# Miniprotein binders against Probable plastid-lipid-associated protein 11, chloroplastic (PAP11), part 14

Target 1, 187 residues: Probable plastid-lipid-associated protein 11, chloroplastic (PAP11), of Arabidopsis thaliana (Mouse-ear cress) (o81304)
Amino acid sequence: CSIFANPAQRAKRKLLELISEEDRGLRTQKDPKKRDEIVNAIESMTVIGRSSITTDDSLSATWRLLWTTEKEQLFIIEKAGLFGTTAGDVLQVIDVNKRILNNVITFPPDGVFFVRSDIDIASPQRVNFRFNSAVLRGKNWELPLPPFGKGWFENVYMDGEIRVAKDIRGDYLIVDRAPYNWTESFV
Short names: E, the ipSAE of ESMFold2; O, the ipSAE of OpenDDE; V2, 0.75 times the mean of E and O plus 0.25 times the DockQ between their complexes.

## First folded at step 12 (miniprotein)

Design g6 (from g1 with F51W; at its last look DockQ between E and O 0.94; V2 from the best seeds 0.81)
Fold by OpenDDE base, look of step 12:
Structure g6 (fold): chain B 187 residues (1-187), chain A 95 residues (1-95)
Amino acid sequence: as target 1 above (187 residues)
Amino acid sequence: SPETYLEQAKELLREAKELARQAVEEDRAGNYQEALLLYFQAIWELFMALWELELALEQETDPSRREQLERLIKELEDKIREYMERAYQLEEKLS
């Protein structure tokens, strides 16, 4: 296809195709070969994005999970059925100007788990974060939970559609720009 | 180590059972909102215990020990479902 004649476009397309049937990474956990293929595709995107700034105002958005290797998130998604529901969108809500990062896991129709963090831009591609609080919310109740940890992630590639990140633990994250803006008051 | 994860899981299970007991008492007293929150707190503890057991299982190679972990995992999952049902009933009362 002529629209994918550019090497960067081809690399992006390949990555998206590789993760499209991986159920956000659940299937990849059982498929080391597929994992290696995806990681190699991520490395290609890293090269493409090497000289780009990925921590400017364009980072401010509601980002939706497409694929990850992070075990904690995958565990929640996998076990969501125990709660009589299914995992909806998994989000990273970032406001660079306010220095805020919210990690969100939705459980339709009413459930949501979110963690509030402060962020600091460490370099043109690295974001430091510190967890502040966590909340589990239902239809008519809210339960505060203890927060934990700090770390960093690097946005190795970002454009108008997707972001690819690697964190301090060596996990990978691929997200797209959600078609909506999530807020703490979001239903 | 698997043993460390197992001990942590057992502690969380104990705490969850206590929270559920308190929830029952609050329910009997008519304090449905408090009971609801206690159940979800218990569910959270069980969920964390489940995570610990899964970590233990990933590192356990002895077949007998793996079987024990799997049985405990099933027990925790059943308890989560049970407490969720109780919480759901309370949530309906409050709606």
Scores: ipSAE 0.778, ipTM 0.909, lowest interface PAE 0.6, mean pLDDT 93
Fold by ESMFold2, look of step 12:
Structure g6 (fold): chain B 187 residues (1-187), chain A 95 residues (1-95)
Amino acid sequence: as target 1 above (187 residues)
Amino acid sequence: SPETYLEQAKELLREAKELARQAVEEDRAGNYQEALLLYFQAIWELFMALWELELALEQETDPSRREQLERLIKELEDKIREYMERAYQLEEKLS
């Protein structure tokens, strides 16, 4: 037992443990008690992350979904079997210098659905976004889809491993840094 | 309201049927790339309709209406699987 473990590390470990068996949020949707526990753990992370800058260059990464409450994304993940596949990695790809964000759902082996957006930094922890367009891509084809709306999210905690965010709709997002970089270009 | 979501789903279903009819016409004419894209457009609209039906079901409290929505959802899922099968066959032809 380490006497030097700090409260921030314990709070982070508790959050990650709480979300670890939630199927990226699908199980949480059917368990209000678990949702409340996770939200309370997120509030602890918010306190820890208070006053930090979470919108600097370290925000630029390929972020991989660990857990969310966002219903539309979870619906796509849940129903991927209708497309003869599963939802692979679900990503948020951010480049602060280029002011872009791509939301990505992969459908192995060849499929991807992604949404392009512009971003701007509104404050030390808040990012505004506007969706530009969406694309459904398969093996050797792609289909443009209509653009969506706009909003903001706030990164309430970020470190070298994870990011915790809350958006304008009151939805939560927990992601880690993928060990690879995703781009929209064809291979 | 559940009626609002149901109305939106019906409009999406009408659009998907038209896209599917166009896809069949292109397929019969040997225009496989056009048919493929029309099938995926139809599938996407069916998927959006499925989302609207799930929202309707979430708000619906009447057991009889819930049962009707559940049947429609199942029928729509079956239709998506059917169109996906055709779309993959076309994708293989073009590869």
Scores: ipSAE 0.760, ipTM 0.898, lowest interface PAE 0.9, mean pLDDT 90
ESMFold2 (binder alone), look of step 12: mean pLDDT 88; pTM 0.872

Design g7 (from g1 with Y88W; at its last look DockQ between E and O 0.96; V2 from the best seeds 0.81)
Fold by OpenDDE base, look of step 12:
Structure g7 (fold): chain B 187 residues (1-187), chain A 95 residues (1-95)
Amino acid sequence: as target 1 above (187 residues)
Amino acid sequence: SPETYLEQAKELLREAKELARQAVEEDRAGNYQEALLLYFQAIWELFMALFELELALEQETDPSRREQLERLIKELEDKIREYMERAWQLEEKLS
């Protein structure tokens, strides 16, 4: 197809195809070979994005999880059934100007877990973050939870559709731009 | 280490049970909102414990120890479901 004629387009297409049936990374945990293929595809995207700025205003968005290796997120997704629900969208909401990062896991229809963080742009591709607070919210209640941790992630590739990131622990994150804007008041 | 994760999980389990006890007491007193929050706090602790046990299991190679971890994991999962049921009942009272 002519739309995927250049190397960057082909690399992106390959990555998206590799992760399309991996259930956001749950299936990959049990498939080292598939993981290696995905990581190699990520590396190709890293090369493509090496000289790009991925921390400017275009980073401000509601990002939706497509694939990750992060154990904590995958665990929550996998065990959501214990709460009588399933995990909905997993989001990373970033506002560069306000220097905030909210990590969100939804549990339809009413449940949501979100962690508030402050961020600092460390380089053209690196974002430092510090967790400030966490909240578990239900239909008519809200429970504050203790925050934990700080670190950084690097957006090794970003365009109008997706973002690829690697964090301080060596985990990978692939997200797309969600078709909606999540806020703390979001139902 | 698996042993460290196990000990942490056991501590979280003890804390969760205490929170659940307090929730029952608040429920009996008619303080349903407080009871609800206590149950979900307990559930969170159990969930954290469950994560610790899963990490322990990933590193454990001894079959007997693995079996013990799996039994404890099942116990925690059952406890989470139990507390969730109680929490749902309280939510209905508050609706």
Scores: ipSAE 0.741, ipTM 0.893, lowest interface PAE 0.6, mean pLDDT 92
Fold by ESMFold2, look of step 12:
Structure g7 (fold): chain B 187 residues (1-187), chain A 95 residues (1-95)
Amino acid sequence: as target 1 above (187 residues)
Amino acid sequence: SPETYLEQAKELLREAKELARQAVEEDRAGNYQEALLLYFQAIWELFMALFELELALEQETDPSRREQLERLIKELEDKIREYMERAWQLEEKLS
């Protein structure tokens, strides 16, 4: 309720409202003023989250995309129609203890594209990653794809519901905790 | 620069063409699983080329060059749709 919201909760609510109609960022790409508003709201969350540890075991989760500026993900989401489908949930699956990260784009009903990465904790808020391999999978087949790249991202704010991150390329990511655990196991 | 993205797209297109040629060979031989995977690899390379072309278009300011890029983008989208139709047929055969 609005009359019980503290300043931090109000800032979080504003951020979530700003991104709610942006089609995970596709509309934001076409609206620089909206992008600036969202980035300013992210900076407020960065201030709230400063000095917190965002790389402990609570980072281990299946994270679901709410909004991003990352052009490659947005291109795949936008153009999924070329494959006769839509982009479903877009995920980051992190296990800090096992030092793994999977970036996942789902294509209902049976398709998935995912990238396997190794990670290591660089600081209280920063994670280094390196891509190992990538896979495109359909109903009863899968195709290995060439992996490439390395970098880092910094979780500038994290709580029990959402995570806000910035990466080495200056892209932003806002995610929530999915109500399920994604695994790469073929079922 | 637009030239960098365009060169990357050209490399991906060359690779996609060879993959598609191999997919047709496997399809004609009745090796449907191999053909399916080769077609999806080709489609993926075309899709990555499409991404590079859209990055090039984003930076291109010359109207004539922009028109050429837009034409190539449309051609690539049509090619992806064509190969997707064939890949769908192969997936059906393997089900």
Scores: ipSAE 0.785, ipTM 0.903, lowest interface PAE 0.7, mean pLDDT 90
ESMFold2 (binder alone), look of step 12: mean pLDDT 88; pTM 0.871

Design q1 (from t14 with Y3E F7K L109M R113Y; at its last look DockQ between E and O 0.69; V2 from the best seeds 0.00; counts 0 for: other shape alone 3.595 > 2.5, SAP 92.451 > 70)
Fold by ESMFold2, look of step 12:
Structure q1 (fold): chain B 187 residues (1-187), chain A 120 residues (1-120)
Amino acid sequence: as target 1 above (187 residues)
Amino acid sequence: DPEEELKKALEALERLLRALKLDPESPEAYLELAKLLLRAAKLLARAAVEEDRAGNYQEALLLYFQAIWYLFRALFYLELALEQETDPSRREQLERLIKELEDKIREYMERAYQLEEKLS
């Protein structure tokens, strides 16, 4: 029936409603009850997405942060005022064919911090990554910084609009497909 | 030899970050990471001031941002350590250090933006 959403669409709507107005997760850090509700909704999406392949070419996109529990990213977003700015869009830019991932934090008007990773597909839903380089960019300058780390994330649900992921540390990430493409170099 | 000292500090930091992935919830590791980051930041800030005084503004600007980056990361790990600390005396000590680092970041940011404007 056309007027009723199927169970997957209802679960997706509930998740998106729960994360709305959570300031990408900053409010959630201060509200354990809300965090539990969101995690429970993510588990529902995990069930819906089980057995799906979430690492095919449709994973290649500029993904924009809607919500996360990852503490360092949230710390940067919260404390961007120390740099005299705010944190703009926060992105994961993935190209499966080129085997790259860029984690990007924008600092309007001209600032960007990004970390490039090499990636490989470990399973139908899991991506391994290893940080390769990091760059802080300003108006007319760039600063290479030491990259650190490796890990994995699993896309437990993905469709044409959103992606829901869990990583090796037990943190969650919810992103949507940005209406633009971000690139680390533009010549 | 400040360059050699900085290289040693960065090597120690890399080793500890690798070890942290094995035991990521260790408050002792957070404090040690913060200590190494702060040591690197102090060396970079000294170099930034030297270049600034010499009129080498592009180099000074980049060194200030490097110092700020290490200070900010140290701040993150100090906040993680504070989250787990229950002793009032240790909490007060951490809070005081956090405030000092925030003030230092603001100081260096102010100078870095002045240099960026000069170099426009």
Scores: ipSAE 0.765, ipTM 0.860, lowest interface PAE 0.7, mean pLDDT 87
Fold by OpenDDE base, look of step 12:
Structure q1 (fold): chain B 187 residues (1-187), chain A 120 residues (1-120)
Amino acid sequence: as target 1 above (187 residues)
Amino acid sequence: DPEEELKKALEALERLLRALKLDPESPEAYLELAKLLLRAAKLLARAAVEEDRAGNYQEALLLYFQAIWYLFRALFYLELALEQETDPSRREQLERLIKELEDKIREYMERAYQLEEKLS
């Protein structure tokens, strides 16, 4: 059988192809048609993943942003140049057992912004989160920032390579498993 | 303690910002948020200047970065407001304010870099 003979594999491939040139979602913001196509592909993945558990131990990983509609993240990526840098990897670091979620935006070579959250598994696919603290770190300084907000996201699809999520605001997130493990001490 | 008072004020501001963010589809709300953040940033920058004069360079540095953070957030909300604004006059006002914020960010970044040099 072809490697893409499985409907799930075909749907996944289609989604990955759609987002491959969208600059993590920046280009999609200006292209409603493309957004609709991507969202439709996500919905297809949602159907495929409907009966799967996406909140088990396999969720524990360093996840790297491939594509999102979240305006806050996209804005940071877009405007990183104001600080004389560019946005590197954007990460979600999840440890289900420790019930932690760290959202991370890197600014090479030394900059990093990360937000610490506690999580609770609400269902086989839903994760509740609450922000606890945030830190902006530079070369020789660290600035604590006030935490903000709580919410949830649903991992509508997850496999050994990618995770697709929808959050409380209706935004979408597509991530892959990063080839490294990020920690707070990670440079 | 002025420092403690500032901290409390900033905390109150953050609470207010969270409350206002509950209406994400209102350009007026975004503008209000941006203005509040801008005011906070200016206060922090003033505090940074005083700390710099006192020779407390590390504290001054942190205050500038905090100010920059608020300006950056303000910029975000102004961009959101601009996206939803259809009135040409209001759009022009938003664009002017955006430019002002960007200039302030650059200014405070320059000051922060100067302080980093003093600390090196």
Scores: ipSAE 0.705, ipTM 0.845, lowest interface PAE 0.6, mean pLDDT 89
ESMFold2 (binder alone), look of step 12: mean pLDDT 80; pTM 0.738

Design q2 (from q1 with E14L R18Y K21E; at its last look DockQ between E and O 0.58; V2 from the best seeds 0.00; counts 0 for: SAP 102.959 > 70)
Fold by ESMFold2, look of step 12:
Structure q2 (fold): chain B 187 residues (1-187), chain A 120 residues (1-120)
Amino acid sequence: as target 1 above (187 residues)
Amino acid sequence: DPEEELKKALEALLRLLYALELDPESPEAYLELAKLLLRAAKLLARAAVEEDRAGNYQEALLLYFQAIWYLFRALFYLELALEQETDPSRREQLERLIKELEDKIREYMERAYQLEEKLS
């Protein structure tokens, strides 16, 4: 490490260290002290990211879950064993120019659950979304499911590697840029 | 009419989900969501078993997975309700129901994968 690392780099490193062994948030759910430490580190990132534009074209990516407080997503991850599998990568696939967002949970080897959403940019850091449809897909079949919900999230920090967000429910999300692009496939 | 009952259950589910977005973390809403999801899952599972018995394996497969997904969503809301429940008798009832749902999910998953193999 550089002995001259700037404050933003140090704050980012601290956040990433805090979440590194939290099993995407499953361990954090049972540790309020650790949750408070992580939230405090997120607030440091919020200060660093103030007044930045985090809703430009650089938001378009396949984002991969590192850590979250969102209970339903964590429940799916924790209980994937009921489906005879584990939850693989959990993704948020965003295309700002097309104004779409897919929330994706993978279930290797062939399973996926994804929710299609429309988005609009509400401010330099805030994105509004509305769910349009949901799909559960297996080896050679697909099952459409009823969509539900709308809301917003704010990207309080974003750089070439990670994004930190807070949503309308008060939940937090920390993601990195996946080294691949996820797309829907058609049978 | 099972199809009409399913449609009505899904409409009620959507209304309650929108209400929950406005007033989240209500234990009463969690229990009502679970109830609606379980009603839908029961209708779908009965249909899945009927198609399975008839040898209509593709239709049975899809109905099993649909039932499983609604059972899983019901399980989530029941566990949220259990987290908030302090009465020992009500906690015991929720725990028994949660175990029953987990057993049902495992049962239907086993059959669904067997059908998927047959159709591959």
Scores: ipSAE 0.745, ipTM 0.850, lowest interface PAE 0.8, mean pLDDT 87
Fold by OpenDDE base, look of step 12:
Structure q2 (fold): chain B 187 residues (1-187), chain A 120 residues (1-120)
Amino acid sequence: as target 1 above (187 residues)
Amino acid sequence: DPEEELKKALEALLRLLYALELDPESPEAYLELAKLLLRAAKLLARAAVEEDRAGNYQEALLLYFQAIWYLFRALFYLELALEQETDPSRREQLERLIKELEDKIREYMERAYQLEEKLS
């Protein structure tokens, strides 16, 4: 059988193709038609993943942003130039056993913004989170920032390569498993 | 500590904004938050100037970065407000304020750079 003979593989391939040139979602903000196409593809993936558990130990990983509709993340990526830098990888670092979620935005070569959160598994697919601290770090300085907010996201699909999530605000997130493990000491 | 109290207040406001983001139909709320953040940033920048004059360059540097952070957040909220605003006059006001914030960010970044040089 072809590697893409399975409906799940076809749907995944379609989704990845749709987001491949969207600059992590920046271009999609200006293209409602493309957004609708991507969302429809996400819904297809949701159906495929409906009966799967997406909050088990396999969720523990460094996840790298491929595409999102979340406006705050997109804004940071877009406006990084104001600070004389560019946004590098945007990460979600999850450890289910330790109940932690770290959201990370890198600013090469030395900059990093990360937010620490506690998480609870609410269902086979839903993760509740609460922000508890945030840090902006430069080359020779570190600035603690006030965190805010709590909510949830649902991992509607997850496999060995990618995760697709929808959050409480109705935003979507598509991430892959990063080829490295990020830690707070990671430069 | 007034600074800590301000941070707590801002945190509370940010929480409120997060709640509003669930039903983002209030450009006015974003504008108000942006204005508060701008005021906070200006206060921090003034404190940074005083610390610089006192020779406390590291503290001054951190204060400027804090101010820049608040301005950056304010800029985000103004952009959100602008996206939802249909009144031409209000849009123009938002655009002017956005420009002001961007100019302030550049200004404080320059000051931060100067302080980094002093610390090197």
Scores: ipSAE 0.669, ipTM 0.832, lowest interface PAE 0.7, mean pLDDT 88
ESMFold2 (binder alone), look of step 12: mean pLDDT 83; pTM 0.784

Design q3 (from t11 with L3E W7K E14L R18Y K21E L109M R113Y; at its last look DockQ between E and O 0.53; V2 from the best seeds 0.00; counts 0 for: SAP 99.554 > 70)
Fold by OpenDDE base, look of step 12:
Structure q3 (fold): chain B 187 residues (1-187), chain A 120 residues (1-120)
Amino acid sequence: as target 1 above (187 residues)
Amino acid sequence: DPEEELKKALEALLRLAYALELDPESPEAYLELAKALLRLAKALARLAVEEDRAGNYQEALLLYFQAIWYLFRALFYLELALEQETDPSRREQLERLIKELEDKIREYMERAYQLEEKLS
């Protein structure tokens, strides 16, 4: 059987193709038409994943950003040059059993910004989170920053490769499973 | 501790910012938030100068980086305000403030670099 034989595989392929050249969402910000196409593809994935559990142990991973509409993340990626660097991988590190979520933005070669959160599984697809600490780290310094906020996101689709999520703000997130495991001591 | 007070104040502001992001009201709200962050950043930079003069270079360095971070946050909110603003005069004002913030970021980065050299 073809790897694209079923509707789910075709829908996934379509979504990945749509976001492949969008620079993690930066280009989409200026292209409403493309945004609509991507959102429609996400909605298709939502339907496919409607009855699935996306908050079990398989959620525990280092997730790498492929595409998002979240303005703050996009801004950080876009403006990293102000500091003489570029944004590397943007990560969500989740451990369901330990109930932790770390949002990470890397700034090669030595820079990293990460926010620590506690999570609670609210439903088969919804994760509640609360920020509790944040750190900006350079080559030989570390700066604690005040955390802020709480909210939720729903993993509307998840498989062995990708996760699609919608958050409390109505923003979308598409991530894949990173080929490495990020830890606070990783850098 | 003035620094701790500033951090607490900023935390409160950031919580407010988060709420605004969830329910954006107006460009004016983002502008006010950005201005508040700018004031905090300037205060931190003043503290950094004092620490530098006292020979506490590590502390001064961290204060500058903190100030830079808050300027960066302020810049974000100004960009949000600009995105929503349609009045040409107000847009121009926002653009001027954005430039000011960017200049301050560069200034504080330079100061931070100088401090790193002192610590080497």
Scores: ipSAE 0.661, ipTM 0.829, lowest interface PAE 0.7, mean pLDDT 89
Fold by ESMFold2, look of step 12:
Structure q3 (fold): chain B 187 residues (1-187), chain A 120 residues (1-120)
Amino acid sequence: as target 1 above (187 residues)
Amino acid sequence: DPEEELKKALEALLRLAYALELDPESPEAYLELAKALLRLAKALARLAVEEDRAGNYQEALLLYFQAIWYLFRALFYLELALEQETDPSRREQLERLIKELEDKIREYMERAYQLEEKLS
């Protein structure tokens, strides 16, 4: 580690260190002081990312959850034991050219819940989305579920490694680029 | 009757989901949404048991998981309501209901996995 790292690298390192042992946000829910520290670090990243374009082709990736404040997602992660499993990777799978977003929660060994959305680029940093369908899938079955609503998220910082976003509900999301590409089926 | 009850529960859920969009932080909205989700889940579970008893295991499996999913969503909104509730008597009632829902989810999950195993 070097004290000569540029200010952007320092701010990014601080953010990643702050979230590193927060259990994707489950610990943060119980610690308002820690939440304030992380939000302050997010605001530093927002300044660094100001006026950048975060909605170009580099947004297309399988993004893997590092930390969030979103309550329902965290509830699913926390309570996956009710389903006899744990929540595995939680993903946002984005393809800008195809205008799609899949929000994915995995439930090993065979379970997955995912929501298909259409997206459109609203501004250099904002993506609008609208849910079009949702699926719960198990070992040899799947169940379509009714989707809800629409919204937006704003990528306030993005680089080759991570993405930091704020959404319409006032929640935060920090993700990294997964070393794999998720698809709907593993046949 | 079960099919009509299911349709009514779905309509109530959709109406309250719209209302929740307008005031998502209200404990009253959380409780009303949870009640609608519970009505829907109860209707689905009754249908699941009927299909199970009739030997229609694929249909029963899907109905059990659908009921489980809506029970789980109801549980989420009850937890949100509990976070905002200050009256000790109401808190105790919510905690008891939450435990009852968790037990019901476990019960249906156990049967759903048994059916999954039967169906290969």
Scores: ipSAE 0.760, ipTM 0.859, lowest interface PAE 0.7, mean pLDDT 87
ESMFold2 (binder alone), look of step 12: mean pLDDT 81; pTM 0.775

